# Designs tried in a protein design chat: VH-VL binders against Integrator complex subunit 8-like protein. Part 7

Target 1, 198 residues: Integrator complex subunit 8-like protein, of Dictyostelium discoideum (Social amoeba) (q54vk3)
Amino acid sequence: MNKIFGVKIDSQQKKRQQSNKNLTVFNNGRYLIYIGDIHFDRKFHREALRYYLLGCGLETAFYSDPVKTSVTNSKYLTFLSRRIFDCFYFLRAPMQAIVVSQFFGNLNQTCLVSFKIIQEEYYQLDTNYFQYIWELPLLEILLTTFTKQKDLKKIYLINQIISNPIINENNHPDIRKNFIKNTKHNFWKAISSNYLLQ

## First folded at step 13 (VH-VL; from k4 with heavy chain W103Y)

Design q1
Fold by ESMFold2, last read:
Structure q1 (fold): chain C 198 residues (1-198), chain A 120 residues (1-120), chain B 107 residues (1-107)
Amino acid sequence: as target 1 above (198 residues)
Amino acid sequence: QVQLQESGPGLVRPSQTLSLTCTVSGYSISSRYYWSWVRQPPGRGLEWIGYIYYRGSTYYNPSLKSRVTMLRDTSKNQFSLRLSSVTAADTAVYYCAREYDYYSDAFDIWGQGSLVTVSS
Amino acid sequence: DIQMTQSPSSLSASVGDRVTITCRASQSISDYLNWYQQKPGKAPKLLIYAASDLQSGVPSRFSGSGSGTDFTFTISSLQPEDIATYYCQQSWSTPYTFGQGTKVEIK
């Protein structure tokens, strides 16, 4: 198997590193996203996904600094999430794709695309990822579908999420908003760990 | 091409209730977002009043909470502000604004503003 | 409530000058800091969100930086149409709060 190798630092970049008081990494996350796009355009979805997750990890210090860097507040996730959605869908990870659709920046599009996946794949959706759904309309679509199919385990899991007071729209907005921020963060940590290490 | 437009009386008497309506075009207020009111006394800074959420819940600035009510009419695509027991201190330009909550929670779209003067 | 302290309250600069405005939050707000431009008689207009992200259609001479409690807004080369009052605003927790504003004028 081919390991990812670092890029050689040329002499000009070496001078910039020694004189730059804010230099952190010689390979930046945007360069890795670009490589991911090359693999994606060639239909190499698993490799594209790995580069995308590595790039996001480097850009966010692998989600280690909750104050300085947050994937949850990045405008660049809107486009990248569509590419990552396709990677998960092709790799037969439909529940991960549904979670990623919540980053599209368009709830109508999120619901339309995810509704199609839910109707086609409801019987095999990975329940380990249910905890990462924060958009109430998506939870309602999931609940309606599992109720129609009489899948009692999945009905129970979705009902536990919907009934959680933390996500309740009548609760103090800071509690709900903090839960959503943490959930976004935890999802990106989880898929980065799972798909870069395994 | 989402547009917000404030409407309502420009003059309110002390102790009465200030009432304003924001009409939204190009987007359904029940589809997404937080829909807010922000005010600005003449020559002064901005104060957030509160929001109504696309699902209907409300939250008000604690400094005004006892006097504020917000409602919506989804069939007319409108949300409204009522501020009771007004005084001269409530004279301000009142803006409705959309909070973009996919990220940032910034107010990305504003109405033109409506000056409300509290005077006898 | 999170208090937002903006500095300076007013400044004058020549066309082409670099203009810097600072904003300090009374507690950490991560990068949930937004910048608005308000021209006389007009509503505020969002320029910068999430501390450093440029709103669509906003000229690249506008920029923002910072996280936590200390934030900076910069106009790299002041233009005549940039005469306005600029406000920072935190969106980390309710109630959302604004700085007191910085009036920018051309000398």
Scores: ipSAE 0.748, ipTM 0.866, lowest interface PAE 1.2, mean pLDDT 86
Fold by ESMFold2, last read:
Structure q1 (fold): chain C 198 residues (1-198), chain A 120 residues (1-120), chain B 107 residues (1-107)
Amino acid sequence: as target 1 above (198 residues)
Amino acid sequence: QVQLQESGPGLVRPSQTLSLTCTVSGYSISSRYYWSWVRQPPGRGLEWIGYIYYRGSTYYNPSLKSRVTMLRDTSKNQFSLRLSSVTAADTAVYYCAREYDYYSDAFDIWGQGSLVTVSS
Amino acid sequence: DIQMTQSPSSLSASVGDRVTITCRASQSISDYLNWYQQKPGKAPKLLIYAASDLQSGVPSRFSGSGSGTDFTFTISSLQPEDIATYYCQQSWSTPYTFGQGTKVEIK
């Protein structure tokens, strides 16, 4: 899975993921992730996604307590996010895949895979997920693409995000960092709600 | 592979400005991360001074902010610290460090440190 | 500013002993707590981030736990090369702050 869209995870990210895996050996959510991997290997991406989201939900008490950041504040997610990205890609949920790519731990890879998706799928990107983009280079790619396509509604939505003082780099860093923490939490909560139930 | 190296004068006179440069190799400082300075007076603990962000914004520890300026030179892949109006209390080893901000916000890479003595 | 308090300020232990260092934050910092090792004359080295995650290349005898305000760092079997000062540091909010350090010696 490291080679989807021609990107690779570096050895530092692999070592960090391996360490987190060892620390979660007593975690019931780990077994659900392994079941997700079995479904993924069989190309059952919807079921794989559901098991991945169940596993993450157990780790975070289903996002009921923002102090429990074991999923969003760990290297564990760098590997899992690539699998979840693939699930969204094969389920034809390109905007969700773009959001998940921000968890890769490599901004150049995020921009590379997202640029390709944006150029192929710009007309179908779900605007409800625009609020979950926090990487400014990725917002710039979206804005440039929608400007070339003259999609006035999407241009307006992206500009609202870029102009938001909360994400502005010139503001107090805690404001921006807290926004990113909350956005990560809210995104995982949203996709768990949308994709966990049948 | 990514390495940080401090350089600059080791001796500064009181009331002058302390200036240090961190040279980064193996990664562009304009590609990602927060690039920080941290200092340690001899025999004492660590104090975070501030950062410059990969997009250029800065933030300084309020305890020092009136005296601190940080700049970068992306063409040389360097970021610098200026601390004005120094006194003997500013004698310390000065480290540059990278904050890994995909998660944890920990300082995962440090320079070797540069001792700056404020005397005479 | 979030104050970080380490205990003890120093300790002596024999090779092979379990060593425990605690760190308390003046307010909740979630799991944004990092541990560094600093050997004499050297820069700090990140050992543990996010309270419990081991940095790449760090031996498995090092571990961390905790969330909120109370955190623990453990060396399961102290080795001679572990003589160092250990610092906790919060990365929850700026300004980032460090504990005062715990000096670990061999007796």
Scores: ipSAE 0.757, ipTM 0.875, lowest interface PAE 1.2, mean pLDDT 86
Fold by OpenDDE, look of step 14:
Formats: C-alpha cells, structure tokens, sequence
Structure q1 (fold): chain C 198 residues (1-198), chain A 120 residues (1-120), chain B 107 residues (1-107)
C-alpha cells in the first residue's frame, strides 16, 4: 500500500514484490529490479529509481529491441509504477510522478493521487512533462488548477495537449492507443536519459 | 463482481441482421475499457469481431467491417452488436468480453456466449 | 493481419505430466500475447496475459513464456480439470487474432 496516498497495491504487484525478494543474484533485469527494491526500502529513492529503470529496460529490451522499445505498457513498467511513482514523489519530482500515475491501471486511483499532488504542489510542476499526460481527467484537473491560478502559460500548454486530435477519445481508438504507446515510450526514454545519465 | 451477459435471438434468417446485446453488471461501461465481441463457429476457433470504446468509438475487424455495427447504451449499461446480411457462415457462439487495456489488452471477463444459428 | 500458429493441435497426456503448447506469431508482437482456457460449452477464460503474467485466481501450475514471435504455454502438472482447448491470442495490433487452439485430453 502506498502510505502517502493510501493506494492499495494490487495483487499482481504484491506477487511481483514477493518474487523479487526471492531472486538469487544473477545478471539480468529482474535482479536489478530487486536491487531497486532494496534501495527503495532503505529510502534511497534516487538509486532505487535508477535500478528500476535499468531493470525494466533490460527485461523489456527497451534499449535494444525496436519492437519492444515501443512497448511501454509492459508488466514490469506497469507493476513497478507505484514504486517509481513514490521515487519521483520523494525526489520532489511531482510532475513525473503524475505521469507515472497513469500506469497504475486504475483511472480512479490515478486521478485521486494526482489530484492531491496537483493541488498541493502545482507551483513546482515541471511543464516539460505535460506532454506525457494522455488521461483527459488529469488534463482537466491541471487545467482547472492553473486556470484558478491564472497561469496563462500553463493554461496554453495544457490546452494544446487537450486540443490534440490524437488524444481525443472520440477519435479512432487505435489512433489513440498508438499515441499513448508512443507517449509512454517517449516518457520512459526521457526519464531514463535524465536519471540514468546523472 | 463484473459480469457480462449476451442476449438476443438464437435464430436469424439468411440476409437478415443478427442483433445481440451485452448487459454489463458490476461495472459501468462508461468508466473505461474496450468492450469487444468475439465469435466462435461450432467446433472452430475464435474470431475477434470488434470493440466499442467506453467513449463510444468503434473499431471492427476488416473482414466484417462492412456488416458490423456496435453501439452502446450507457443508460442501460449495455453494448450491442449488429451483423447485417448474415449467411450460414455467421452461425456461431457470440461472446461479449471486456478488453483490459492495462493488461496487454487481454479479454479478462467474458459473457457466457449466445448461440446464433443462421437458417432458413 | 498477424497470423498465430499454435502447436500442437491436440495432445493427450497423463495426470501429473508436464504439458507444453507453443504459439508463433507471423511478426513480432513483443509480449502482447494472451492464453485462454476454454472448457466444453463454456466461454474462454483468461489464464495468462502479457506472455507470462498469471491472471488472478489462476493456479500456479499454469505459466507462459516468450517474446517477439515465439511463445510457450506450460502446465507443470496436468490435472483432470485442465481438460480443455487452449488458445493463444495476440493483442499487439488489430485485428486481434487467435491461434487455432490446442485440445488437451487426459489419457
């Protein structure tokens, strides 16, 4: 369970965490994820994040397989999303956390935790990551918040995203699905570059 | 608990329109997911027909596209399948299913299926 | 369309045996492969999603592996209740397509 937001970890995540604890030392992505868990439990969130990103990258062949590289909704990325979310939160990267919350697999939970973050930390949301928001409810929350703040620049950015025909849920579903897939991929590339190269 | 249930006539004449409705309980079809139809001719494999997104947009199998129409009724928490100009080849058990977009787009919940026979 | 080739079409094994079914995609589908169990007269039931993830409530004797084009479904210890036809399904791209199925029987 996420102690910060009261979000329960689903059964699949629990199973994954349990399996990771039972991993033997070997050189693969799963092992890296396990190391990430160790760091996470020790509250070394930056290190945890790095190992999660590396681990997921290896497991999904994110960095080497063009086909798999485009697939960001992998079991590893999805089921580690809550840990990665927490890492970003504790690293004071709330907008990255909001983006990751879209991987929770439950829109209500996504909206709930992100709503709280947006309300409490709207002043430090990195606009560079706005482009990785595809959930309309989140965009609406952002828009509402920054409208109230009369932040015209952020309002403009959000409106550009909302107005993108590709993100519109009334469009051909596959167009949206592909857009989301690509957006997820680009996001993971961005965070990998940013946090693994530091 | 989320449940899906197909309903409609079990017999359709050739050249007529097959019409089925899937009633969803325990979950609002307006909340999320792709709501799909899959059919299975007797003794044969499975064929995906198409889906309707929770927002109402649709996508159909190209092999059936010209004959398929899917709609949703949010007030009744239902979505429907219409297949026009049916032939004996359209005789099958028709399933409605929920496609979970977070889990590899798998069909995680199925209806019990409804047999539709095309016969004169 | 992506073709899914499933093998074998049928098999018979004894209780407790290890059963293996393979599925090959005509192109890479990453890990967007699902496995279903269908018992006679029943709807398919999701067992494995994303190539290797076990659906909630499914016994641990079921497993899946693979990525790209080649996938494997395994029953580690066949039980009487496992008599069914099993299908692989790609969800990489529409239209979604299924393998032809593998009928599993007990000797």
Amino acid sequence: as target 1 above (198 residues)
Amino acid sequence: QVQLQESGPGLVRPSQTLSLTCTVSGYSISSRYYWSWVRQPPGRGLEWIGYIYYRGSTYYNPSLKSRVTMLRDTSKNQFSLRLSSVTAADTAVYYCAREYDYYSDAFDIWGQGSLVTVSS
Amino acid sequence: DIQMTQSPSSLSASVGDRVTITCRASQSISDYLNWYQQKPGKAPKLLIYAASDLQSGVPSRFSGSGSGTDFTFTISSLQPEDIATYYCQQSWSTPYTFGQGTKVEIK
Scores: ipSAE 0.348, ipTM 0.775, lowest interface PAE 2.0, mean pLDDT 86
Fold by ESMFold2, look of step 19:
Structure q1 (fold): chain C 198 residues (1-198), chain A 120 residues (1-120), chain B 107 residues (1-107)
Amino acid sequence: as target 1 above (198 residues)
Amino acid sequence: QVQLQESGPGLVRPSQTLSLTCTVSGYSISSRYYWSWVRQPPGRGLEWIGYIYYRGSTYYNPSLKSRVTMLRDTSKNQFSLRLSSVTAADTAVYYCAREYDYYSDAFDIWGQGSLVTVSS
Amino acid sequence: DIQMTQSPSSLSASVGDRVTITCRASQSISDYLNWYQQKPGKAPKLLIYAASDLQSGVPSRFSGSGSGTDFTFTISSLQPEDIATYYCQQSWSTPYTFGQGTKVEIK
């Protein structure tokens, strides 16, 4: 197992994560996130993922007034996303892990971790999740890799995303920023649908 | 630790071009974020001027768009503001600031500010 | 452009008092509302982002609330070092705009 993005969390990272759980902004879903952490620490990644997704669901689109809060507009998702990343990786869902890495709050780390996954698992990446990549450097890594491997279908899919004017950096910033906000929201809906009912 | 520092002439004559440079330390301006300019006339409120994106694209406040140009020099880790055809109304403290765009798009890091006076 | 209106323009309060500043947006901005503190001769400092989230290192006596168009900033127990001008700022759409500021003084 690769310790860089496997199921291991070093002691310093674990201590910081534990202290943050007692002060989390996720008030309505906080108990569920805590239960998720218990399962995660015991290496029950499927159960951890389900509790994390349910907790995030309560903080976002399952609220009666979703305009009042947003998981994607909270610093606490940056900490949780690393655990959700590990859950997806352990459950052999590497493309979902790559999408989640975009929430790390550190683009260099996102590209580092995702580059390693892409180089080793490019044949098995789920194309249904390509639409949820909004970071241009990550799209470039995907395109370069699929081009080297001559995977014409995946090259076509990535090029459709890169060529879309909505994601173009030269477009009006509100268009691109709103697209990213909607894409984040739609990703959480998709993984909730796919993983809470399994 | 990321720090921003403005530099440039403090006095500019009317009708000339105001030119300021922001030097960034502790982080590469080509790695991430929007890099913005914000100004504040003495004793008054704040006005966002525009940004240069880490990939190089720009967007300017429509109220100033016809007079604004922003550029960057990634080898020096600097981004700059040029404001043409200045008048006394352009006298202000000019700040460079980082827009943290992972959430909320707030300005989380600011330079100390540089007063530019348009006179004479 | 989204106009941001702060109230009051200035206030004076005693140490230990609860201070409240309001900010109104001309259209809904969801929770994309940030609060800054600016002391004389200094750059603004981010205190609160996303309407209610404290920036790291900011004392817990500062808080924010609201969503949509009406937002509130509160200092639960005013301290001498809190003398400053406070600005709200919307980050929902460009151009980003600031309120006119609220000057907080100790009486």
Scores: ipSAE 0.748, ipTM 0.867, lowest interface PAE 1.2, mean pLDDT 86

Design q1
Fold by ESMFold2, fold request of step 18:
Structure q1 (fold): chain C 198 residues (1-198), chain A 120 residues (1-120), chain B 107 residues (1-107)
Amino acid sequence: as target 1 above (198 residues)
Amino acid sequence: QVQLQESGPGLVRPSQTLSLTCTVSGYSISSRYYWSWVRQPPGRGLEWIGYIYYRGSTYYNPSLKSRVTMLRDTSKNQFSLRLSSVTAADTAVYYCAREYDYYSDAFDIWGQGSLVTVSS
Amino acid sequence: DIQMTQSPSSLSASVGDRVTITCRASQSISDYLNWYQQKPGKAPKLLIYAASDLQSGVPSRFSGSGSGTDFTFTISSLQPEDIATYYCQQSWSTPYTFGQGTKVEIK
């Protein structure tokens, strides 16, 4: 994951480091998140998103590396989750926003904000991101909504996820917990591929 | 703001069932988290007994599972532990604890503990 | 089951001393390692989760490090109120297991 830096981010880091040649400049993810906040305040949501993703990647160093951890990554994504959620919302990527809401650290808030998006945007939710929903109450909201709207393909896709023994809460808890760990990792990879590395 | 409080008899005779209740205030046990019991024999270390999940499923430490039952009463916001066929080895301080499962799976909130003595 | 081994089992130190406790897991647990403080007669209190992250309200003199199998807990400057038994605990897989504890006293 040496390439987690985008071309734009690498150029900005090099330029800033060269501009401060008589000063020690630490290249770390918190600086990139600060830049992301500046872009967000200016309503440049695509650029803000790129800086948030890159900053998170630096602080956690490629999600699959054993020297970095799934707990630390999940905590950091929870810290950034509202920022990333807002970016996806303003970029009109509602399904990605729904997935990110699961990182809020507050299931009631996750369900509340995602219910609104689901009711408003159900017809255009990107099915490529359905596999990244791990919160059972959120899957129930999706299923109920698609059933009410008679969207048979989306009903089928959600039912495949709900029926998977891996997420069954009555199974050995390590099975479900490992599914959640892997799903968080795979979502990070998917978002990085779609929004940072393009 | 979230508080856990154990209650139950402090003395149990051998071969009987130990029964404890954890009352939770400031948070609904059906809203989130794993709700656990952990015990500590006097002067010794901690042993995780098991949990009841916010959706109602349970899982017990294999070392104890043949004797353990956990239930909850969501209307009272309580979860309970029953340990059958107790012996002197089951004498311990029993804690209820919340597992913060958004990312750490750590026990972030504990009750004050209840000593249960098994004595003939 | 993942066995957690702490060292030392007890120690005495002076106020202001640096105190170090180690914890070893019988298999890799990534950073799913938590540290608890238990003062005499009280319930355990979470100090550190994810091997190195301070719980809210915990003084910065407490720190942790490590990943995989070997973990370290440090009190940078021991205070009188730090008299307690300290436990490591893995949250990687069930059953969750604790170290045997390290009793810390002021000499």
Scores: ipSAE 0.761, ipTM 0.871, lowest interface PAE 1.2, mean pLDDT 86
Fold by OpenDDE, fold request of step 18:
Structure q1 (fold): chain C 198 residues (1-198), chain A 120 residues (1-120), chain B 107 residues (1-107)
Amino acid sequence: as target 1 above (198 residues)
Amino acid sequence: QVQLQESGPGLVRPSQTLSLTCTVSGYSISSRYYWSWVRQPPGRGLEWIGYIYYRGSTYYNPSLKSRVTMLRDTSKNQFSLRLSSVTAADTAVYYCAREYDYYSDAFDIWGQGSLVTVSS
Amino acid sequence: DIQMTQSPSSLSASVGDRVTITCRASQSISDYLNWYQQKPGKAPKLLIYAASDLQSGVPSRFSGSGSGTDFTFTISSLQPEDIATYYCQQSWSTPYTFGQGTKVEIK
């Protein structure tokens, strides 16, 4: 097992490390991620999350607009998103975890893990993050669950999102692309604001 | 291996329509991705013209929208560019490219390019 | 439209030198920035996507960094085969736009 800064890395970390060989993350980005890993391994998930989020942006923009420099499409993020997912999960932020699962790069995996979370923790899903779902299957899972639970408020919110033409895959592809891009950006902005600045 | 190849006339008269075809091999254009055209005037930079989505919808650069038409022929695994009312300013090397939507919508595969000269 | 300002327009360096090219977007484009190499008479070749990810088969001496509005492309050790014009390209919004290019020559 390879050690990074004296810490054994798991298979996912190894894959991330391999990916990172081809990435030039911002000045201290890699370092911040590694520090995040250390905290994660020590089960300090709040601290880990903060370092992971910082690692995805410029440290210099931390107090101004860290999202201006956010990474949203890197393969690196695909691997990092799994750790961020775990952080949210352990921090009892399941809806944030569900949103982050969309960055796994595998829709089936996204749906599987999200389904489990939704079934087990539907009662504590933060509705403020519903707006950051762009994968229709996830919305359908949510809708089904809350329909079963007869939660009219959440049903209404989800239906508003699903009924928005902008998210429809049959819509003009450029509109949907732009929606997804903006949604990703806004999500990272929200997360950065909520977990780094507050 | 996926390959793209441009074909069409290298000379077009002013006010006529430029027509190019991109033949794709190794991958079906109806399966996925955005199939784009990019041009480069001699000694100048690159200009994105537009794309045709694998489902057939198109989007064009607003600067060229009124003159551009992109089509696809799925039976031949080809997509085409038509540019009407050409002038000398439309003289360029025209490239077809695959836009890879998984990662930042980069153009990961290019044709060799086809020079089209607009001359009387 | 998003304007991409690339600098320098041209540079000459020696074999083995570190080469740096910068690209600035008129607005934030997150990490939707790609770098291309174009050799004379050839089509552009994708080198870097998502600001910092190396395209498969591309030598590790090529790298990219940045996000938001400011981006950097680097050749850690310039090789003779690297003589080309390099372009940044934003894919944040349509129409996609390119930088004006940087011509890299060897002394």
Scores: ipSAE 0.593, ipTM 0.840, lowest interface PAE 1.1, mean pLDDT 87
Fold by OpenDDE, look of step 20:
Structure q1 (fold): chain C 198 residues (1-198), chain A 120 residues (1-120), chain B 107 residues (1-107)
Amino acid sequence: as target 1 above (198 residues)
Amino acid sequence: QVQLQESGPGLVRPSQTLSLTCTVSGYSISSRYYWSWVRQPPGRGLEWIGYIYYRGSTYYNPSLKSRVTMLRDTSKNQFSLRLSSVTAADTAVYYCAREYDYYSDAFDIWGQGSLVTVSS
Amino acid sequence: DIQMTQSPSSLSASVGDRVTITCRASQSISDYLNWYQQKPGKAPKLLIYAASDLQSGVPSRFSGSGSGTDFTFTISSLQPEDIATYYCQQSWSTPYTFGQGTKVEIK
């Protein structure tokens, strides 16, 4: 069973993915990522995203080398996250991009990049993806922005998320860990469904 | 290459505090991952002791929680284990390990281990 | 705590033999199961993560399968260098717990 970002793709999703003529599934995740890069360079961001997602899914198995993976894999993962981020950005999916920015591994960088996007694209942020924000600083940025814009609906949604004890850094670290873990998986599942199957 | 190395006294008296330090090289402990301690009594299986997150939060095995303290020193790129009120049952090889947090939270890198014997 | 029951505790097989180790969790752990190899006097080494994903650099003769509560670790063709104790470990929830180990020897 194929896993994407640690999430098992159900049989139906797999069948749909296989039926997609635009996606050639290779056994080499790196190759898929390479193809993604080609598409990206050609400004075919949707296609690039698909290949990146597929590649990432396969590479999960390849990131397992503890000896080689620590530096290379971290950089690689960061690179992939960045590319995926860019894809979403160019596809005018800013909220997805913001969510992906949480995978950069540097909170400051995450906040800086996301702040810019939020300031520029606050009116296009898909609220369906708010649930995949776990970094409190990002939530605060969102809240501040929406407050300034007097967007009561988004303020309410963000406040609901912020008020969740699970997100609180002072919460039991294990609870937060589990929450983040689940949130990550759910996010990748969601985007895989949305972008690989469509 | 990322390497972990345990250091500390190999002998601890009963009721005293076991103290070990894990020195990490090749990777900053403040960047990512969960940094864990696992122990193995001689001839026995493995027991997870706890972790310290790269952000500094800790979680301990409930079975040891009352006696365990984990700290980190980011300036030295080290994290430490303290186990108080030790008994003979705490005699074990103590491993520090990196917990990979992306998918399965597996321990992908281990130290060589440090034997700590509790004896009068 | 989630209990991991590993079987068998020990086994002896010939070079080239297929070796199978099982691990059962007291509750569903999805695919959050890892397999480690520990050689005498050495630290455990990660072989399989997420139940079936092979760690980089690990020989393809090693594999894992299963989900939920029942998991299997397989060495398709046992080699002399595979003499070790193997452990399953659940990472579904803390505290993380290990199986009791399976000592693999060569006849």
Scores: ipSAE 0.473, ipTM 0.780, lowest interface PAE 1.5, mean pLDDT 87
Fold by ESMFold2, look of step 13:
Structure q1 (fold): chain C 198 residues (1-198), chain A 120 residues (1-120), chain B 107 residues (1-107)
Amino acid sequence: as target 1 above (198 residues)
Amino acid sequence: QVQLQESGPGLVRPSQTLSLTCTVSGYSISSRYYWSWVRQPPGRGLEWIGYIYYRGSTYYNPSLKSRVTMLRDTSKNQFSLRLSSVTAADTAVYYCAREYDYYSDAFDIWGQGSLVTVSS
Amino acid sequence: DIQMTQSPSSLSASVGDRVTITCRASQSISDYLNWYQQKPGKAPKLLIYAASDLQSGVPSRFSGSGSGTDFTFTISSLQPEDIATYYCQQSWSTPYTFGQGTKVEIK
């Protein structure tokens, strides 16, 4: 069971907040994620996204320590990422959705959903989020698509990422794995900043 | 479901090359993950040998690096281990295993193991 | 290389007992610690990953905790089928390394 998201049904319904419950709402991310799910089920995707990001932020002290991986190294984000992907998709944030698809735990699924988005939305993908793509097959799809469309700026940006020695698979594997850890952390920090401060 | 199965000779003479093949069913080794070999001498603990990555690159435990080669045959969905210049110290059960690299990098799927004995 | 030290090397307990195994890393490994069960003649089986997450199909009597250098594996109520050797393994840095194992027996 998922330790971060895995509040059991009987535990959730019987759990009572401590006597100081107003102070703990912002210090207990699991309750906020539950509220996010309620909004998600009602199709309130912006509210759901905000509650999910608040919840993840509280569980990680808003990503204040770059070496903490308790959320980004957990099956929790594998399960939650599908809901956050839908939130970004319905809010018309396609590049953020593509980045989130990398958390699905299934590369074939990641490539299938992202390929569809890239083919339909390539002209308006937000280049500020290109730095958060670590899956080489996605970078290849992006490069191929922008090359066919002759989008020189986006071609340059993707080539800068692909040519970076950090992702060279022939180097020491810890280099690539550390890059992925840091990139996951930095992405969640960035979307928390961008979507909680609006 | 995904399954891993080791195959190869159970007896190898000293100074020869140990060769093992892992056949993977239910998943393509070129689609994702790190595909590893791990060994366990009789009555002893586990030692990671190295991996071949789904894109084809390899990395070997520095303690064995000079003697290890790993290759793959994507058309047969197989990856292989060669360990050269073997001695009795290389007698072990050899496992192939999948490293699940989305989180934690744990070995979530193992073959049943193949005992390789090095003797005169 | 990161050395992993398990304690104890063996233990004997009664059915229903709480069993605790510790694992210490020679440097911080965050939560990149995995626990395996190995029965005689069988391959290791992943029980716990990321220090505390249960693998699918693993009974809830198994649990793990810790971060950094000190980790704990617990069987809340020992069952006869839990007789095995248990290994911790770090996946923070290559080469990946295992503890020496803890053999668990029934009294």
Scores: ipSAE 0.759, ipTM 0.870, lowest interface PAE 1.2, mean pLDDT 86

